VH-VL binders against c3mjb8. Designs and how they scored, part 34

Target 1, 104 residues: c3mjb8
Amino acid sequence: MRIKNKIKKRIIELIELAYITARKGDLELAREYIKLAEMYSRKGRIKIPLKYKRMFCRKCYTPLITGVTERRRIRSKILIRTCLICNWQRRYVLSRNKGSNKEN
Below, E stands for the ipSAE of ESMFold2; O stands for the ipSAE of OpenDDE; V2 stands for 0.75 times the mean of E and O plus 0.25 times the DockQ between their complexes.

## First folded at step 13 (VH-VL; framework fv_pritumumab)

Design N2 (at its last fold request DockQ between E and O 0.57; V2 from the best seeds 0.79)
Fold by OpenDDE, fold request of step 14:
Structure N2 (fold): chain C 104 residues (1-104), chain A 123 residues (1-123), chain B 107 residues (1-107)
Amino acid sequence: as target 1 above (104 residues)
Amino acid sequence: EVQLLESGGDLVQPGGSLRLSCAASGFTFDDYAMSWVRQAPGKGLEWVSWISGSGYSTEYADSVKGRFTISRDNSQNTLYLQMNSLRVEDTAVYICAREDYDFWQGYYYFDHWGQGTLVTVSS
Amino acid sequence: DIQMTQSPSSLSASVGDRVTITCRASQSIRSWLAWFQQKPGKAPKSLIYAASSRQSKVPTQFSGSGSGTDFTLTISSLQPEDFATYYCQQSYSTPLTFGGGTKVEIK
């Protein structure tokens, strides 16, 4: 396995672990996992897949969990995701395919 | 059509080992997290283990931690449960379940279940 | 661990009846609650997720409500095929936990 693939695996693993850790109530540790994942991404010049990037707040690195660290609202065919920790917001145009949603 | 088919259930003695399989079809397997849930005869449902779509992350119930290992082969669309050091209380129908994700609401949830495979642990 | 208390454990009803099943969590799970139907010898069937969202192809007589700790599954008009055991399940945190189940029997 190529080194880059190993790094990518670790990045994904960390993000998934962060999400699970946050759901267990340890937000601080979860954030550290995300920060570590971001560091690996930068140093390794490895892009984090979009589905994993959407799992945490890009501003404060908190995993986004509906009703806990995130609020989601739909207004005028726009999905608004709000981080409840830092109030960072991202907007998504509604589509039938979640993978094709555009961030704006 | 989404299909989940469990296999590998058998009669084993306490302390024995067994590997269960769940063959998935009708969907992109690696896009979905999977779980094993078991049901003892005449009892309710008990969550056993979870694995992410990538297979890089796993979770276990305390009752099986250290004894069971969940894994997946995404190239073969198959979910596995390696069960070691089996106990009488592990006797149950073991069911695999697919976990979907609602992006609009932000929830993960089970949407499809297999029929299950019976594991009997008896001396 | 989050304990899920489901009530009643069993009930008898007739076709056309309104049936209500309750599930209580030992702590707030927000809306991370699902409902399932299971018939003897059959795979569980997913009915509701996110406390109130009906899954695809689930009949309209099934509805879920509640948030926090108290949740309800309602069958507005019981159909012959609805006699089964129903389970609630929290997905707020691991370990995932289920209610004890409610068996809906024919009166």
Scores: ipSAE 0.905, ipTM 0.949, lowest interface PAE 0.5, mean pLDDT 95
Fold by ESMFold2, fold request of step 14:
Structure N2 (fold): chain C 104 residues (1-104), chain A 123 residues (1-123), chain B 107 residues (1-107)
Amino acid sequence: as target 1 above (104 residues)
Amino acid sequence: EVQLLESGGDLVQPGGSLRLSCAASGFTFDDYAMSWVRQAPGKGLEWVSWISGSGYSTEYADSVKGRFTISRDNSQNTLYLQMNSLRVEDTAVYICAREDYDFWQGYYYFDHWGQGTLVTVSS
Amino acid sequence: DIQMTQSPSSLSASVGDRVTITCRASQSIRSWLAWFQQKPGKAPKSLIYAASSRQSKVPTQFSGSGSGTDFTLTISSLQPEDFATYYCQQSYSTPLTFGGGTKVEIK
């Protein structure tokens, strides 16, 4: 039970580390950190908080850096994020519930 | 309201040490990465160090690497800067800054700044 | 390291004037550019991020533009409280770097 909180903290640490690793240009290592975080999440049945889940491509595990590893397009209150590494797209509706949205 | 309050600045001899604190309130501290930025008297802004929200990851300017250590205590809502082997060139007002994220634009940016604490290094 | 060159270093202007400040990066930073305002003895105040996105509670006379290497902060009609020093800052890569500042003085 208590170990579950420690594992969740480790997941967050790995995703943070992956993002700065990718910002330095080492995408291969960054993806390995994300894969490890995903493994901890699956095996421990621990939900990755939404904030961190949105930091990487869910198909290729590349951290998403605006203008570098991803492209963003806003159309009719819909955000479309495209991973520039694997071309995976994900859509987000703007002005959704406040608890999941740091826009407001 | 978001508040950032630095303390621990002092007059110190070259080679000395200081620890700066930045007390944070009005927000969930561990959700935000933090930086130290310094400003020498009459000069511009210089980034010093960065720490992730969890405290696990850190970055340093080359001018302070190996001498300064950024840390945080998320249970105390406090950011720290341990400064060792201080030099005259480290004389500055040291300011803590909060980094926020705009999900819809996809950028990190400094959104709040403390007032700063003065460190003077002289013999 | 990415050098940020800001111009002019100083300018003199009157209330109501339109002011333009430029910032040039030594390499492309896409739109990872912010602008700050600082008054003497005060903390910096965040104005613009992502090259053109205005921070919360920032008055509408402030606008930012540009991408790549060339960026502009425009103050469309100077107010008495806008006399200050302005800094650009890139967040594309570490070390994070600031421009040298532009002092906007009354006259």
Scores: ipSAE 0.814, ipTM 0.897, lowest interface PAE 0.8, mean pLDDT 91
ESMFold2, look of step 13: ipSAE 0.785; ipTM 0.891
ESMFold2 (binder alone), look of step 13: mean pLDDT 92; pTM 0.921
OpenDDE, look of step 13: ipSAE 0.880; ipTM 0.938
ESMFold2, fold request of step 14: ipSAE 0.814, 0.800; ipTM 0.899, 0.895
ESMFold2 (binder alone), fold request of step 14: mean pLDDT 92, 92, 92; pTM 0.912, 0.916, 0.918
OpenDDE, fold request of step 14: ipSAE 0.900, 0.902; ipTM 0.949, 0.948

Design N3 (at its last look DockQ between E and O 0.62; V2 from the best seeds 0.78)
Fold by OpenDDE, look of step 13:
Structure N3 (fold): chain C 104 residues (1-104), chain A 123 residues (1-123), chain B 107 residues (1-107)
Amino acid sequence: as target 1 above (104 residues)
Amino acid sequence: EVQLLESGGDLVQPGGSLRLSCAASGFTFDDYAMSWVRQAPGKGLEWVSWISGSGLSTEYADSVKGRFTISRDNSQNTLYLQMNSLRVEDTAVYICAREDYDFWQGYYYFDHWGQGTLVTVSS
Amino acid sequence: DIQMTQSPSSLSASVGDRVTITCRASQSIRSWLAWFQQKPGKAPKSLIYAASSRQSKVPTQFSGSGSGTDFTLTISSLQPEDFATYYCQQSYSTPLTFGGGTKVEIK
């Protein structure tokens, strides 16, 4: 339990670091951090919290930064997030509560 | 209601140290990244440091890097700024600011500010 | 570092006037631009984020526009409580940087 918590913490740290690194313009290194986080998640059997999973493209592992690596559009009450690196798309039903949207 | 209250500002000599605190209330503290921003007397705003909600990631302005340390205690809803090797040019009102996130648009932004605490570095 | 240049540094206006403040970034920051209001001895108040999104409880006379390098804060009809200093701030990359400020004074 203690070890799992430590691993979870490291996963979160890597994802946060990836996002910051990407915003500094180093997408390649950022992707490596995400890949490492995913590896730790798999090996440790630790689920990445949804908040952090939404910070990167699950297809190409690029941190999603609006206007840089991501495009966001709202159509017919649906949020469409498009990765500008690999064109992967996710859809969210809009709701009033932050983070409560269901991925479609 | 969201509240941010800074404390710890004082008069110190160059080379001295000081620790500032920002007490947060009215929201889930660990859900939000926090920053310190300072304002020298009669001057504009200058970003100093940033810390993630988890406290695991930090960023610093070059002007304070290696001298200042940002930290937080989420159990106490408190943000800290440890300032070492203080310089005269560090004299400023130090303000803590909350960074929110708009999920729909995908932007981080400051939405709440404290009143600040005055740090004076003088011989 | 990204430099933010505000114009003008100060202006005089009357109640009811249309006021326009501009902010220019040294490089494209897309829409990662915010506007703040600050009165003497008071904490900054957030007005606009994402270049054009008005924050909660911000009066409708405030609006933001622009993208890339050029941004504008518009006060459509200046109110007595709007006399203050305004700052733009980019959050595109660290270090976060602010404009030099624009002081809106009574004519």
Scores: ipSAE 0.862, ipTM 0.933, lowest interface PAE 0.5, mean pLDDT 95
Fold by ESMFold2, look of step 13:
Structure N3 (fold): chain C 104 residues (1-104), chain A 123 residues (1-123), chain B 107 residues (1-107)
Amino acid sequence: as target 1 above (104 residues)
Amino acid sequence: EVQLLESGGDLVQPGGSLRLSCAASGFTFDDYAMSWVRQAPGKGLEWVSWISGSGLSTEYADSVKGRFTISRDNSQNTLYLQMNSLRVEDTAVYICAREDYDFWQGYYYFDHWGQGTLVTVSS
Amino acid sequence: DIQMTQSPSSLSASVGDRVTITCRASQSIRSWLAWFQQKPGKAPKSLIYAASSRQSKVPTQFSGSGSGTDFTLTISSLQPEDFATYYCQQSYSTPLTFGGGTKVEIK
């Protein structure tokens, strides 16, 4: 087994744990898990998969939970996500896709 | 076509053990979190356990915590539920469910369900 | 734990009727609510998620509304195949919890 794969699994585990922790209401502990995952990613030079990068605020490290820690708006086929903790925003363009968009 | 096929349900004595399987096909299994949900005869639905797509995170209902273990083998596209220390109140049809994510609205939800496998716990 | 209270527990209706089923959460779940249909001996079928988003291939007579603690499933014109039991379910926090169900029967 490669050492990078074990570190990558640890990063994923921490981000998943952060999201679970945040859904239970402990945002401070959740932020600590994200910070640790980011540290492992940075020091190990291991990229966080996009799926997991989208699970937390990249500015304040709060896991993003719709209607709880983030607000979502769709205007003119643009999704705008706003972190309710630090007001960080990210925009996503909605594109037409053939078939299911659920095969990620 | 998404398919979820449960197996392993049986008649067992209180205190016994069973392992349930849910065979998945028609989708990229490790992209999806999975849950077990149970339904006692003539009763409503009760969530039992959840596992992330990676298999690295799990959650349990209090009624089964410490007795049941959810797991998955992503190379075999199979979800498992190991049930130990079974009680009469664990009698139910056990159903596996796939959790999908709508990124644009930002919600997780169950989108596909298996038919279930019956577990009967009685003396 | 978030308790989900469904009302009514059962009802009788005729084809063509407008049917309304309510679901109340013991605390705000924002819009983290889903609705399922289940016929005897069959697996549940997912109808609605995010309180009001109809799932793929779900007939248009089904609609959901509400946010916070009070939610409604509406069947605008009951069809013969719609006689079933309906469940709400919150996914706001674990443990995930279901309402007690509403059995919709033929009058």
Scores: ipSAE 0.809, ipTM 0.895, lowest interface PAE 0.8, mean pLDDT 91
ESMFold2 (binder alone), look of step 13: mean pLDDT 92; pTM 0.919

Design N4 (at its last look DockQ between E and O 0.12; V2 from the best seeds 0.00; counts 0 for: pae O 5.3 > 2, placed apart)
Fold by ESMFold2, look of step 13:
Structure N4 (fold): chain C 104 residues (1-104), chain A 123 residues (1-123), chain B 107 residues (1-107)
Amino acid sequence: as target 1 above (104 residues)
Amino acid sequence: EVQLLESGGDLVQPGGSLRLSCAASGFTFSDYDMSWVRQAPGKGLEWVSWISGSGYSTEYADSVKGRFTISRDNSQNTLYLQMNSLRVEDTAVYICAREDYDFWQGYYYFDHWGQGTLVTVSS
Amino acid sequence: DIQMTQSPSSLSASVGDRVTITCRASQSIRSWLAWFQQKPGKAPKSLIYAASSRQSKVPTQFSGSGSGTDFTLTISSLQPEDFATYYCQQSYSTPLTFGGGTKVEIK
């Protein structure tokens, strides 16, 4: 449906903007963009695409920037990402399929 | 095989306009962020502009902001740079670059470069 | 903007030499640092990202190290095909910026 595509576009736009904003150092504004994207996702019943869901902390909504707002460790083919703002952790299975966009 | 082919470089007078194209093949174009990087004759590399894979986000170097517009057509696998109000200091080889993402280490990086197209701005 | 200061601007070396090129950022870029090789009239070739990660098919004589503000590219045993200009580049913030380059010439 066309209306759902427009909402999905808006979600993606907000998450991309949040990441750019966070890289410029404004984490509070960046979190507000993520919160707004999450609101659009909930109200529209539209799942955030996996690529973009992985760009921010699911607990505190901070965009995840390696070495700045998150720490990454790889152990035994498992990636462990730790949000440095709220200490939330996520675990991912390592994939070596180049046709998968490097996502699990 | 990943290929990036620039075109549209030309000789133009100051104040003129050009549109550069970068034709992409051998990969899913919309999955990758893209940049334009330029190199003035005998000089080093200078980043010009970036566009996200979705095409929704762009960024520009201050020296070109307001004059250059990056865009992409994901259905035609083509990256563009519209250059307006050209100046002598814009003279350079313009190179498109593909940005990949290493999800496991969490870094974006340029992994493929085009050969470039020469833009010469002179009175 | 983050300035990238690269040294030396040029050097002369022989095949088999160990070559070290340094790059300093004007502020911490953590590990958001890449190295590129460029031969005259050719496009750049990506060597290293994330300060120390070799890109696919890059020979093992190339290694990178450092974090924060000080970074090093090392060519452990210079090969005939390694005579080129090398650039560092930060991707921590826009504008993305490059070092001024290091030309590695044959003695």
Scores: ipSAE 0.805, ipTM 0.893, lowest interface PAE 0.7, mean pLDDT 91
Fold by OpenDDE, look of step 13:
Structure N4 (fold): chain C 104 residues (1-104), chain A 123 residues (1-123), chain B 107 residues (1-107)
Amino acid sequence: as target 1 above (104 residues)
Amino acid sequence: EVQLLESGGDLVQPGGSLRLSCAASGFTFSDYDMSWVRQAPGKGLEWVSWISGSGYSTEYADSVKGRFTISRDNSQNTLYLQMNSLRVEDTAVYICAREDYDFWQGYYYFDHWGQGTLVTVSS
Amino acid sequence: DIQMTQSPSSLSASVGDRVTITCRASQSIRSWLAWFQQKPGKAPKSLIYAASSRQSKVPTQFSGSGSGTDFTLTISSLQPEDFATYYCQQSYSTPLTFGGGTKVEIK
């Protein structure tokens, strides 16, 4: 349990570092940090917390920064997040039920 | 028991600088995100700044961006707020708050608050 | 920014009364809504998170409900120690924003 927690912490740190790196304009290095975090997740059998999993594009691994690498739009009761790097789009239903929070 | 104790509040002139501290105890400080929230006398609450547990990530309200700097020393279990170019409208009680997070469900929230420290900016 | 409108601003009640406080968001915040209590000169106390989840050691008379834009804090039976100011707060997006507060006073 202690080891898993330590690995989880490292995963989180990598994702945060990726986010900061992307904000500085180095998307390539940022994506590498995300990939490394994913690798740690896989090898350690540790799920990435939802908060941090939402911080990057699951298709191209680019940190999602509103106005820089991500566009957000709300249509009706749906939040649409678009990756501006690979155009990957994710939809979230703005409802009470957690199970219906995302379309994809 | 989780404890958050703010200090550093003082009376300063406009344009002055001040550094606030929040001493944390009773938990692993580096595991938690922290925020500063302020409350002007007789007014509502305003979120000021956020910092991640590792210290890598920070965010600021537009009203303080470029003037305030949030930081932390995890070895000292202390959260800081460096305030520069202070304005009269910055007068408030500044409160530090710990953010907990439900890692699986995706909710994050304040679960512990300090009592705050008063910052008064006046000529 | 998401605006949080809290009502009423103040109310008078007696011990044992059922008290209801409402909070409305300018846009949907799903369930990212928290309630907390504040007494003069004291640290705020968190009561509810995720709209309806009661925090640890929070008395059972406190409950939260709602989703989207409309939320409610209910005190089923007001206790003497419950006279205070209550605030809602959204955590859906930054900047985090708060309601204007509701002062619960003794009738």
Scores: ipSAE 0.018, ipTM 0.725, lowest interface PAE 5.3, mean pLDDT 91
ESMFold2 (binder alone), look of step 13: mean pLDDT 92; pTM 0.910

Design N5 (at its last look DockQ between E and O 0.65; V2 from the best seeds 0.63)
Fold by ESMFold2, look of step 13:
Structure N5 (fold): chain C 104 residues (1-104), chain A 123 residues (1-123), chain B 107 residues (1-107)
Amino acid sequence: as target 1 above (104 residues)
Amino acid sequence: EVQLLESGGDLVQPGGSLRLSCAASGFTFSDYAMSWVRQAPGKGLEWVSWISGSGYSTEYADSVKGRFTISRDNSQNTLYLQMNSLRVEDTAVYICAREDYHFWQGYYYFDHWGQGTLVTVSS
Amino acid sequence: DIQMTQSPSSLSASVGDRVTITCRASQSIRSWLAWFQQKPGKAPKSLIYAASSRQSKVPTQFSGSGSGTDFTLTISSLQPEDFATYYCQQSYSTPLTFGGGTKVEIK
């Protein structure tokens, strides 16, 4: 349905706006945009694409900006992302065959 | 290989309009934000505009805001810059740049650049 | 807007010399700094991102350092092909801004 596609567009727009807002320093407003995107996703039963899901902290909804709101470390081919606002961590296994840096 | 090919540069009079294109290949175009950057003859680099991979978000330098429009057609792997109300100071080589956007690193690191297309605004 | 000041604006050096170029931001940009090389008549070539990380296939004589407001590009042993203009660019916030450039001339 066209309605589902419009809601998915709204979700993506909100996440992109949240990131831009956070880069300008307004983390409170940025978190509200993420919460609104999550609400649209839940009510519309629309999956947020993975690349957008990885743009914000899943615990506190802060957009993840390396060196500002998150820290990244690599240990033994494991990428560890730490939210600097709430200290939540997520781990990613790095691989030569996961795909090129240019695709992800 | 990643390839960015600009076209549409021309000689125009002040007040005129021009549309630039950047044809992209060798990567999943819709996954990458893109920018236009320009370089006036004998001068340094100046960022012009940015568009997100989805095409839903855009940003502009103050010098072009209201006159230039960035857009993209992800089905045709093409980035555009519509330039209206052109001025002499818009004379430059316009270069298409791909942002190195990965889920594990930040935005605004350009990793590939086109050769550029020359726009000359002259009476 | 964040102003980027490069120094020096030009320099002359011999093959084999160690060359350093500095870039200063008008406010903290943390480590969000890139370096580009541009040869006459050619597109820019990205060298360094995130202040100190080399782009793919960039030779190891190029290195970057710094954080906050002060950044350095170092060419540890200048080669004949390294004559070019070098630019820094902040990636912290829009509008994205570039330094004025440093022209490296080979004697």
Scores: ipSAE 0.491, ipTM 0.800, lowest interface PAE 1.8, mean pLDDT 87
Fold by OpenDDE, look of step 13:
Structure N5 (fold): chain C 104 residues (1-104), chain A 123 residues (1-123), chain B 107 residues (1-107)
Amino acid sequence: as target 1 above (104 residues)
Amino acid sequence: EVQLLESGGDLVQPGGSLRLSCAASGFTFSDYAMSWVRQAPGKGLEWVSWISGSGYSTEYADSVKGRFTISRDNSQNTLYLQMNSLRVEDTAVYICAREDYHFWQGYYYFDHWGQGTLVTVSS
Amino acid sequence: DIQMTQSPSSLSASVGDRVTITCRASQSIRSWLAWFQQKPGKAPKSLIYAASSRQSKVPTQFSGSGSGTDFTLTISSLQPEDFATYYCQQSYSTPLTFGGGTKVEIK
């Protein structure tokens, strides 16, 4: 449990770092951080929390930043997130309680 | 109601150290990134430091890098700023700000600010 | 670093006036632009985020527009409580940077 928690912490740190790095314009390095996080997850048998999994494209590992690497549109109460790098799309049903979905 | 209350501001000599606190209430503290922003007397605003909700990631302005340390205790709903090697130009009101995230639009932004605490660095 | 140039630095207006404040970024920040209000001795109050989204409980006279490098805060009809200093702030990348501020004074 102690080791797993430490690994989990590193995974989160990498994802957060990737996001910051991408916002600074270095997408290549950012993707490498995400790949590393995924590797730690796999080897450590630690699931990446959903909050952090939603921060990057699961197809090309690019951090998703609105207006930069991600396009967001709402159609018929559905949020469509499109990766502008590989065109991967995710869809979310709009919730009535936005406050309860902060982690999305 | 969301509240942010800064404390710890004082008069210190150059080279001195000071620790600021920001007590948060009215929300789940760990869900939000936090920043310190300062305002010198009669001047504009300057971003100082940022910390993620988890506390695992931090960012600093170049002007304070190596001297200031941002941290948080999520169990106590408190944000900290450890300031070392203080300089006269560090004199300012230090304000803590909460960074919210709009999950549908995908933007981060400050939505709540404290009133600030005054730090004066003088010989 | 992204520089934010805010104009004008100050202006005088009367209650009911239309007020326009401009903010220009040294590079594109997409829509990662916020506006907030500050009164002396008080906590800053966030008004607009994402360039044009009004925060909760912010009066309708406040509106934001623009994208890329040029942004505008508009107060359609200035109210007595709106005399204050206004700032723009980019959140596109660190370091986060602010405009120089615009003091809206009573004429």
Scores: ipSAE 0.752, ipTM 0.914, lowest interface PAE 0.6, mean pLDDT 94
ESMFold2 (binder alone), look of step 13: mean pLDDT 90; pTM 0.895

